# Designs tried in a protein design chat: VH-VL binders against Cytochrome c oxidase assembly factor 8 (COA8). Part 103

Target 1, 167 residues: Cytochrome c oxidase assembly factor 8 (COA8), of Homo sapiens (Human) (q96il0)
Amino acid sequence: APERGAERRDTAPSGVSRFCPPRKSCHDWIGPPDKYSNLRPVHFYIPENESPLEQKLRKLRQETQEWNQQFWANQNLTFSKEKEEFIHSRLKTKGLGLRTESGQKATLNAEEMADFYKEFLSKNFQKHMYYNRDWYKRNFAITFFMGKVALERIWNKLKQKQKKRSN

## First folded at step 13 (VH-VL)

Design md130 (from mc2 with light chain H36S; framework fv_ebronucimab)
Fold by ESMFold2-Fast, scan of step 13:
Structure md130 (fold): chain C 167 residues (1-167), chain A 124 residues (1-124), chain B 111 residues (1-111)
Amino acid sequence: as target 1 above (167 residues)
Amino acid sequence: EVQLVESGGGLVQPGRSLRLSCAASGFTFSSYAMNWVRQAPGKGLEWVSGISGSGGRTSYADSVQGRFTISRDNGKNSLYLQMNSLRAEDTALYFCAKESPFDYLWGTYAFDIWGQGTMVTVSS
Amino acid sequence: QSELTQPRSVSGSPGQSVTISCTGSSSNIGSGYDVSWYQQHPGKAPKLLISGNSNRPSGVPDRFSGSKSGNTASLTISGLQAEDEADYYCQSYDSRLSGYVFGTGTDVTVL
């Protein structure tokens, strides 16, 4: 079952903070980037009179967001881990310390890092191709349902106009 | 192979508590909403509770609202149902069920994978 | 009340067709929410038979078909076979309850 729905008006708690938390309005809102995926989550507004078609669209968008967040969280974690291991291994091979005299992390030059990127991309080629195909299919479905919702809303507005003329 | 295995059922006295577990395997657990559905002996199916893939959204049937709590541990591929203030009418076989992926052609969700259920009997 | 109404039992002979109705209200089927159908053999878990009113999952014989009109969904089993003897449940979403609802269930007997 979905949440109860978004509030019509946000009434803050009795105490006023110097930094107000993000508030839900009668619109979707965008949160800060996720720690793992680095993607900004969308928190969806649920109208009180959500139609079945609007619910399908919202659920598809929520499910797609969760799928996308998980893909990138896993990808970023794997990339960061393998990158650090590669850098550490190469610095040890050269007999260099892990930090510079200034205390900054020691890094490899662009030429050496190119080897890592080539290996990472080759290893993940099929995974990224499958991601792109799913992303395309999901966005096609979302666009299709967005079109249906738009037509439903246009039809409802036209009905309202005709009723107003009849009165 | 996609599989759901429930556990934690048993005989319990009215007013007591019981915790059910559902172990998932063969799919990316955190990507799918999960539900609890119960069936009293000789009766039909009744939806009990649902939880989103992230665990951020939960929902409950009116009959269990305020008494039952659904939760999940995505790191352990496990779904839970904490049942408090149990009543004789809660006696049932409890199934966990996975929601299907969104059907891109038809835009529909269904419960595509079910466990075998765990029996909860509330009796003195 | 938001539970979906099904006949208690339906019977037929091998090779015949049987139809199971599932009647809801304006807060569920009548609002346009999709209907799914489940088959349950004695002592077994339910199995998804039809999703999205008429979509048949892979592995489900084409003799099973679903339809929906107004407040009522129907499951039709053509060429009835002994294996089809089971309980059948419809399911939809109910906007008033903000949750899922199941039908009362129908026992199909093959005589």
Scores: ipSAE 0.083, ipTM 0.635, lowest interface PAE 5.9, mean pLDDT 83

Design md14 (from mc2 with heavy chain S30K; framework fv_ebronucimab)
Fold by ESMFold2-Fast, scan of step 13:
Structure md14 (fold): chain C 167 residues (1-167), chain A 124 residues (1-124), chain B 111 residues (1-111)
Amino acid sequence: as target 1 above (167 residues)
Amino acid sequence: EVQLVESGGGLVQPGRSLRLSCAASGFTFKSYAMNWVRQAPGKGLEWVSGISGSGGRTSYADSVQGRFTISRDNGKNSLYLQMNSLRAEDTALYFCAKESPFDYLWGTYAFDIWGQGTMVTVSS
Amino acid sequence: QSELTQPRSVSGSPGQSVTISCTGSSSNIGSGYDVHWYQQHPGKAPKLLISGNSNRPSGVPDRFSGSKSGNTASLTISGLQAEDEADYYCQSYDSRLSGYVFGTGTDVTVL
């Protein structure tokens, strides 16, 4: 049966708006990496006979993906912003301009950048701990619902066998 | 205070376009799916369209598919409904509504917060 | 069917109990999709009254209760009060339509 929800605005100018599963897709599919999060989004197949339990699982997986993508998009933006601020601060401390005589952005060497990376990781330790906690909670919930869906499918197959015998 | 405020309704002729807006405040807008629900004068509620928190997924009632476009601007905490090729049957009070968060034990997506609505009248 | 079927009106006296039915089909309530209930006073927006068949949001009196069996959900209002006079709508998801569906609505009158 044709996949419901596969039709999207493929002609949209935005890369995000153009992300959609191929027509007639009967499976989940993976899109290109997001510009900001560097994660590949998954578009979930929606069967025409989706059960309430399957809907709950699918929505949980979709929401978990959106949460994860948003976290990493924000993390990458924060990293880039703070890195630039750190470089500018250090160059000012050395009495150097923000650009070289050739007009290129002035940069710090690897030894100096090591200070930034250590400080960034230390500063964001608590944030990453909360991310890991929430990631495990979400994966537990997904596994739980996957188990419920599997049991539902087994039960439905058993019911179908009994109906066939009754005829 | 958690609040949704609709705007953009009015009188419009059949075949023309109108854009509705919904301004959200008091909650993390980007974290929740949003919906448009309409109610014709003296009639019941009818779901029109929905959009995921990120804006990456949209859905539409068959009666509006191909004519209406739902969108959101998370930076402005705003939801939109672009209504094209309007018909007399689209005359209704249009509400924006927020979906409740997923509960891992119960898994419900009720509409927990509603705006007061904006009236759209399609008439010559 | 595109809408869930509710009785047009239900009436009772203060202190009485009234029950509103919401009947769907195999593609929605009959498939086990959750049912939510909304209360709408004249000239006001709907307010969430019951979520996920039987859960009460914070601030909703325990006089309101919900249940679901087969393709029918029910909202029961015990100890009926004057302020309960309103329109009540059920809502579920429909797999055939791939979208949300609302009930036809019930007008509750307090005599």
Scores: ipSAE 0.012, ipTM 0.593, lowest interface PAE 8.7, mean pLDDT 83

Design md15 (from mc2 with heavy chain S30N; framework fv_ebronucimab)
Fold by ESMFold2-Fast, scan of step 13:
Structure md15 (fold): chain C 167 residues (1-167), chain A 124 residues (1-124), chain B 111 residues (1-111)
Amino acid sequence: as target 1 above (167 residues)
Amino acid sequence: EVQLVESGGGLVQPGRSLRLSCAASGFTFNSYAMNWVRQAPGKGLEWVSGISGSGGRTSYADSVQGRFTISRDNGKNSLYLQMNSLRAEDTALYFCAKESPFDYLWGTYAFDIWGQGTMVTVSS
Amino acid sequence: QSELTQPRSVSGSPGQSVTISCTGSSSNIGSGYDVHWYQQHPGKAPKLLISGNSNRPSGVPDRFSGSKSGNTASLTISGLQAEDEADYYCQSYDSRLSGYVFGTGTDVTVL
C-alpha cells in the first residue's frame, strides 16, 4: 500500500496538520508541547527499507504516544475544571468575587490549595496506578521489540560482512 | 486454600445501618487492594467500594458516596463495609473481592478471588 | 448508566463458537484500560475467566479467548459445552467515575 513521507503536506479533507517536521528530515522529529496534554509529540521517520519488525515497533510506539496524549489531555482538563470549581466555591464561601479589582483571576493561598491537591491526588489514586501500570506494560513491549530490531540489525550486518568476504 | 468469607448481611429497615465483614485467609492480606461488589436479585454486578492494601486510599461508587465507609484491619485479615442510611435500592448480595497482583508482563488488577457473598435486604 | 454495554443473551449449539462484545467509552476501554472477564454460574460467585484483555488464568480452558480494539472488547468461547451456560461480565476501570465499572452482563445459553 502507498505511504506518504513525513514532510509531505496533508490538506484532506481541507486543512493543515497541527504540526509539521522539518522538510527532508531523515530522523524522528519532536514537536512542541500539545496544548492539552503538555507532552511533546514525536513524528516518526519511515525508512525506505523498513522491515516488518521495524514497522511493528514504530506502530507500537505511535499507538503508545496516542494513548499517552489522550490520557494526559483528559487528566489536565479534569484537573483544570476541578481546580476552578474548587477556587470558585471557596471564594463564594468567603463572600469574594471571582476577579480582583485589577481584573485578574482571584486565587486562594497555598494553604487552601493544599487541601484541593491532596483530595485530587487521593481521588485519582487508582487512575494514576493504572496509568503507571499500563505505561510499564507498553514500555516493556517497546523494549522487547527494540531488542528484536537490534538483533535483526546485528544479524543483517553479519550477513553483509559474510557477503563482502565471499565476494 | 485462599478464601474470602462475608458476614453481617440480613433484613434491615430503610434509613438504618448495617456493617458487613469479610474474613480473608490463605494470602498476605495487607499486600492487596480489596473491593466490595454487589448484585441485586436477578441483576448484574455493580462495583461499590475499594480500599488499598495499606488502607491509605479508598474509593466509592457515586450511588453510595457519603453513606458507605470501607475499612480494613490488616492485623485481623478483615475487610469491612459500614452502610448508613440504607435504601431499598441497596438490596443485593454483597461480595468481597481481592485484586490480583500487578505483573509488568501480564498486567492486571482483576478481581481474582471472590467470596460467596452476604445478602442484604432493605425493606419496610 | 455508565456501565459497559453487553448483549443481553447469546446462544449456540455444542461445538459452536460464540462471541460476546463489551462496548465502553473514551473514559474506560477507549482510554486503554484493561478489560477483565468473569463467568458466573447460577447461585455461585463470579470466577475470573480472562484478565488483562487476553490472559487466561491457570485452570481456564483454551476455548476461552479475549481481545480488545478501540472502545470494544470481545470474549470468544470456542467448542461451546453445556457447562459454559452461565452469565458473563466484562469489567474495566473508568477515569470519569474514578472506579471500576462492570458490563451489563450476557446470558449464554447452550441449546
Scores: ipSAE 0.000, ipTM 0.527, lowest interface PAE 13.3, mean pLDDT 81

Design md16 (from mc2 with heavy chain S30T; framework fv_ebronucimab)
Fold by ESMFold2-Fast, scan of step 13:
Structure md16 (fold): chain C 167 residues (1-167), chain A 124 residues (1-124), chain B 111 residues (1-111)
Amino acid sequence: as target 1 above (167 residues)
Amino acid sequence: EVQLVESGGGLVQPGRSLRLSCAASGFTFTSYAMNWVRQAPGKGLEWVSGISGSGGRTSYADSVQGRFTISRDNGKNSLYLQMNSLRAEDTALYFCAKESPFDYLWGTYAFDIWGQGTMVTVSS
Amino acid sequence: QSELTQPRSVSGSPGQSVTISCTGSSSNIGSGYDVHWYQQHPGKAPKLLISGNSNRPSGVPDRFSGSKSGNTASLTISGLQAEDEADYYCQSYDSRLSGYVFGTGTDVTVL
């Protein structure tokens, strides 16, 4: 059973599908896709004796996950809302209903939808550029800290082996 | 102008409940972890509770675990602390504090912005 | 419960250097967790003075410096000035408590 401290630190993020990793797992656990962002949340395994450097890496990864989750949840919501508004306005202009005879949502032809996609991409161009820039910065930082953690773990294992031989 | 403004403090009897609020402005509230830190009259600082930017991860000091609940409403740029089963020992000025952005070089999370605090007095 | 230990008071004259120690244990500073420092004037909220052992936030004078060795962190104020008269708190993370811990606080008096 996890300790009070581990339970306090390892809580699932709000706004994503709440999930519980396997209790006996010794590795990071990946959950089902969030219904809003369509991203798979990662539940981070907290080692019994987590180092300060390992904690920094974990917090960076958790923060990046939350940032990424919030960005895509907002983008998907905005896209869906604007798409429906665009379809509704065009159908209204044509004097058509919102539903087909079969009860499905009425749609526009590919040429009209292409106009919406072009408009949406143009409108969100700068937003996506800033996202990509921050995404690369975050992944660089994560890779850098992963390397530092790996070196720390190798050093500690080597140091322990040498110490056992010296004693 | 970045600021945090606490409210909701007051005089309350032992065993009762009180809810504190912290209104944030001037920064992207959803991007930062938030904390509550208290200071008893004439004494030092004590960390009480923390919450991640999304609100999905919370943490508590042992002294308040099970009695206090931290929460946030990102749509209202507001942080809350629900305090139940109050004790005389909970008497303190309660500060809300924002964690700094992750420093990609140093990896530090200091409390870079603080509110003015709201006073909670639990009689006897 | 583990708390970081600071001297209750430190005093100096204008222009003098003073140093405030912050001593922890193996579960916090001794494990390598970063130490942050805060300055609190009477009746005011704490202000971040040093982050990550030695980094000065924008607007903090260079006469404030931080260092860390073993289980002890130190804040040094060089060229002490009247406006430095305040309470100073160190802060770190404690793995045993799984939470943040503050120092006992040091009152700096400028004579």
Scores: ipSAE 0.152, ipTM 0.688, lowest interface PAE 5.1, mean pLDDT 84

Design md17 (from mc2 with heavy chain Y32W; framework fv_ebronucimab)
Fold by ESMFold2-Fast, scan of step 13:
Structure md17 (fold): chain C 167 residues (1-167), chain A 124 residues (1-124), chain B 111 residues (1-111)
Amino acid sequence: as target 1 above (167 residues)
Amino acid sequence: EVQLVESGGGLVQPGRSLRLSCAASGFTFSSWAMNWVRQAPGKGLEWVSGISGSGGRTSYADSVQGRFTISRDNGKNSLYLQMNSLRAEDTALYFCAKESPFDYLWGTYAFDIWGQGTMVTVSS
Amino acid sequence: QSELTQPRSVSGSPGQSVTISCTGSSSNIGSGYDVHWYQQHPGKAPKLLISGNSNRPSGVPDRFSGSKSGNTASLTISGLQAEDEADYYCQSYDSRLSGYVFGTGTDVTVL
């Protein structure tokens, strides 16, 4: 079986996603950037004695990673789609066909594309602000649970010390 | 500094074997798929072989399938190409190349880092 | 060997524009696989010039632009300069071959 289903080489037609974590790693594995989100995935090492609290933290981090990757994959697709739509609309306005006389795709120059970039950035500023808000909320939750896990580990050490002394 | 340095090329007789090496530095080698690309004198680029970051997946051009073996040693930051049953048609400059996404808005992969190449001449 | 067809050569004068086509088939560009472009000066390794059809790597001038439609991708060099004289190669992925394919290469001459 492929390692944790991380091999995704041919699931999409553009780029290559050859992510495969080390089989004998006892640590978290950081893979190559995802072709759509351009974010590096982290595959978390699962300890044999993972506590319910540690599992909750790990799953929260995994879910946050999936949310983050989905956001950026969608943003990249939206950018590509809106860029093409803008180019098509401007070519129509100019009375030009979507293809040149040679049958190749017609494009706009850098000056003409400046309007698209300006509008895209302005339009997506609010979306990026909401992304940042949600990102901070998720990181606050992760930090909170990291603190809880740290306290659990301290408590377990103290309990172990106390039990060793009482024996 | 991110760089790739090939070595191991030379003059060999047809039917013999040769092993090429590519030394990587300046990046987390095990995180990236690596490729070999060759260029015959005065000709264009031809993709030869690729390997995933872990080494778990390999691929080959039809022209070299069954004769060449790509491998890597992530502990040594090194990529290899074992070339067996060499033919005159294998004469080329062999480049080592790294895959990488360029920009998060596009989410695509290309060969962003290339070595200088190592020359393999197969002559009788 | 290469699977993508490019013109052997194109030429232009300084300050003008030249366009290089890259034509594939249904198993590569026609399947929607992205096209990347490389610039190669004599005696040097290829340098990534355009990734993902139209994206410029850091340090590549904006006078280089790329596009793709159907089975064909194009690289346009505007404001042509003497240092743009080089060989240019397109590259894509081919599902039939389960591997990468390069174009035949185009020699750009600045007159």
Scores: ipSAE 0.000, ipTM 0.456, lowest interface PAE 19.5, mean pLDDT 79

Design md18 (from mc2 with heavy chain Y32F; framework fv_ebronucimab)
Fold by ESMFold2-Fast, scan of step 13:
Structure md18 (fold): chain C 167 residues (1-167), chain A 124 residues (1-124), chain B 111 residues (1-111)
Amino acid sequence: as target 1 above (167 residues)
Amino acid sequence: EVQLVESGGGLVQPGRSLRLSCAASGFTFSSFAMNWVRQAPGKGLEWVSGISGSGGRTSYADSVQGRFTISRDNGKNSLYLQMNSLRAEDTALYFCAKESPFDYLWGTYAFDIWGQGTMVTVSS
Amino acid sequence: QSELTQPRSVSGSPGQSVTISCTGSSSNIGSGYDVHWYQQHPGKAPKLLISGNSNRPSGVPDRFSGSKSGNTASLTISGLQAEDEADYYCQSYDSRLSGYVFGTGTDVTVL
């Protein structure tokens, strides 16, 4: 059997995971959920003769995906880190160790954790509001450009049909 | 109507080269990725190589990497596989296969159209 | 060599139901990549039977159905007929190999 070589997940410049499409497919490819963001990445097919409008749409979709993936990867990381810090801080205040006698992670009760969730949501409310605004703007732009590309493709089809008729 | 026809197979000695061709008809050839899949006598299917619709991207199974080269000529509706440094273990029926269109309901790609295959026998 | 594992053979009588399993790993089926199924009669090219885990292409009888759970996909042939005697292959994508991978193949015999 031939040797494989190293296998790794790629991450985009924004820190988002991405996977290779099936052998450079001629269509867009949807991957499994990203380890960090828990969102499915899309690898976009690049046609040889991509129009400037098609390129703009593709780049906008790629940039929006990277932005979205990075936001949720950072949010999930921040949540996990702050949750762990909160638990450790409260256990120290109570005079308890980080591990039980059996070696399991020590935990806080639901009432104590509710304080953390309230704090986290309050602290991040503004960030989530800006995210929603930008998400709306990005999707509005994508929808507009998708419409323009669709019209361009219809026009090109009509031109090709006319060209085939004239010969 | 829609068909793929392979050619170029034959008996060759180890270490030599062979070029396979696949002629496509009945569909817009340049719009679809194409693949080579092989099957040794009495054995299962093994993916060999793939190429994007534009020809700008190629991929290979580890067993053929560095020895085989996939290419296409969209003006001639033809797919090619250049096989160098052939080994006895390359002996197989070689199929040309077309990727299905991406469907919003069904997602990823299957091989929806296959040729009859061309037999490559590598022996001394 | 990274192949999807299938039983070598399954057999049944006309009218019975048979199921073929296809077991992969975390780099392919376990990662959520779709599984496709192909039917190959002796001396003929493979034919696409099931695409995207459970979708039947136009012209494929509804006796054929597919499913997927975790690392395993299954093809079920209900109301088995003599014409169903063939080899069956599953296929997916493998992220470690950056390429397509086929199952080891299953011979279906109709007794």
Scores: ipSAE 0.000, ipTM 0.464, lowest interface PAE 18.9, mean pLDDT 80

Design md19 (from mc2 with heavy chain S52T; framework fv_ebronucimab)
Fold by ESMFold2-Fast, scan of step 13:
Structure md19 (fold): chain C 167 residues (1-167), chain A 124 residues (1-124), chain B 111 residues (1-111)
Amino acid sequence: as target 1 above (167 residues)
Amino acid sequence: EVQLVESGGGLVQPGRSLRLSCAASGFTFSSYAMNWVRQAPGKGLEWVSGITGSGGRTSYADSVQGRFTISRDNGKNSLYLQMNSLRAEDTALYFCAKESPFDYLWGTYAFDIWGQGTMVTVSS
Amino acid sequence: QSELTQPRSVSGSPGQSVTISCTGSSSNIGSGYDVHWYQQHPGKAPKLLISGNSNRPSGVPDRFSGSKSGNTASLTISGLQAEDEADYYCQSYDSRLSGYVFGTGTDVTVL
């Protein structure tokens, strides 16, 4: 999809405005942490004369960000769901209600919660390993294309300088 | 699945104008850059013009710069080529072509979908 | 205009291998821009055969392979078959021209 950089407006499916980067920005802009992933999104500035290589790099970075945001949003959702299920299961086993006399959520002690964290980490070890592998591959590709873009920009400056000198 | 259909070609006299159209279906038209590629009878492929998905940037081959204008109407899923000051050497089959999606592993912007072309003959 | 140089024709017998070169310059292939390959049968639109230097789209036989080094890309057709008789074009992007460039085209004949 074509992007409009700093003037781009993101909206929810209901048409309600979401995060929108400053219109004056001529640089990449870092937004507030996403509600679900807790990661700060980067809103990329799109130059008017963006080359195909620059567009390729930008889209790679955008897609990597979307992938990363989605992974952590899903991971956080899964963690919260499984944590709540674990707490409810243990409270039910003890014959306790889900809320205290004061109306607060009933909780487990630190030792019992440590059991949950151990189980969650073990269960998700392979998932995190695949995430790390893909994260490495994506960052390698980004670094490679950043190098190509840098060389293209240097080449264009040298060509501009040569044209001026040849005049 | 994905389809591009060109129209507007025909016989036209040198110095006159012609407008080509390309109707797109089966994909989110505004998300992809579009191009015109031509092929003279018995000759090879020549890129003519390109336009970004938003229409914000256009580009032209030196042979048509200043004479041809590429445009798009994303609301109508249509691509256009306005051809002015036509010359005999503009005689060719004109193809509409879609750029491929970017794949971060493969690094493409190939022309993955092509129409069947519309023939433009510039002759007196 | 064709800015990438290909041989005009290559020929081979069924079952043999043929290789088509595509030579550019520092402003296109030499700058690291990807090379794509198209197959065109007489009277038909071009078909994407190889994308991103070496990747085969779904449905393309593995006897077609691509490579790129420096200013030159190559398409190799192994186990040549009668249906491979067609014109083949390479394509890249040229930063000097700010546009796409095609190769001169190669006619493959199966003898």
Scores: ipSAE 0.000, ipTM 0.479, lowest interface PAE 16.0, mean pLDDT 81

Design md2 (from mc2 with heavy chain A33W; framework fv_ebronucimab)
Fold by ESMFold2-Fast, scan of step 13:
Structure md2 (fold): chain C 167 residues (1-167), chain A 124 residues (1-124), chain B 111 residues (1-111)
Amino acid sequence: as target 1 above (167 residues)
Amino acid sequence: EVQLVESGGGLVQPGRSLRLSCAASGFTFSSYWMNWVRQAPGKGLEWVSGISGSGGRTSYADSVQGRFTISRDNGKNSLYLQMNSLRAEDTALYFCAKESPFDYLWGTYAFDIWGQGTMVTVSS
Amino acid sequence: QSELTQPRSVSGSPGQSVTISCTGSSSNIGSGYDVHWYQQHPGKAPKLLISGNSNRPSGVPDRFSGSKSGNTASLTISGLQAEDEADYYCQSYDSRLSGYVFGTGTDVTVL
């Protein structure tokens, strides 16, 4: 449909696919790979008696997933767009058609593509460095809160055990 | 949201220079080829120049080759056209136009977004 | 640098269909490059009407359709309306010029 092509043109650089996990679930659900980021999303189960600390951990994990999804969606979309721009530019310069006789999209050989990969990696070096720093910060925070939640659960379990003995 | 705004046009003497600017907003400027297209009063559209998203590739119509230089500043979302050695036949409304990738697997040469144009008059 | 050839003018009455041809050469349309169509009302910037031979952008009525065969592309306007009075331009890429080429333009008049 002509309208489908127009819709593709207006797609945002960063985006995440919507997915619907089973509603009646008492555990986290792992979805199919996202259209844009190629990462499998996790849908987090919300316990009926979620403590404020457990809520903070869950929200941190959700925010980290969203950040990670957006980073890789942006990275993959930027890579694809710059790759297509590079190929488009080379084919324009050569005066070649966009499609082969068989209808497949025209492409460049490995030698020509090596220039693009080198340029892309060089251009994105700082971006990847900051991603790694933020990833470590987020993992540290998640680990810290996981530890706090574990201690809270141990303490509550000890309280329950003492109460049962006192009864 | 998505728009292109040209500026820098005016009255100029033959043999002199002008620099046109195009301010882009509402899209990822560095991801798209950008073009200049002109239209003389009462005449048709004529493609002038194009530049790749990175700025690494440029192309020019034979009528302006060696006289005009297209450039871009992706940090400022701006496209430029430096016009030297202007002639009476360069008199036209100059449009800034964006190319859009149409197919998911391949781009197109279609100009999906246009500015309103800036008028360049070369006369003594 | 040759432009793509279009008729200077095409006329029709409201509700009729009109067709505008765009004829190129082996270095552009004949090489398989896509043809795009633009509509320009007096005093306005061109608007993309058809992209990639036959694709209609969002917001363009289904009365507008495009096709391509050999060295020639066609734009058909069915159910012609008063607001369709405008100049129409085809466009393609030319491998010999390593650049874009526009048609000579067609003035559509609604009688």
Scores: ipSAE 0.000, ipTM 0.457, lowest interface PAE 21.7, mean pLDDT 79

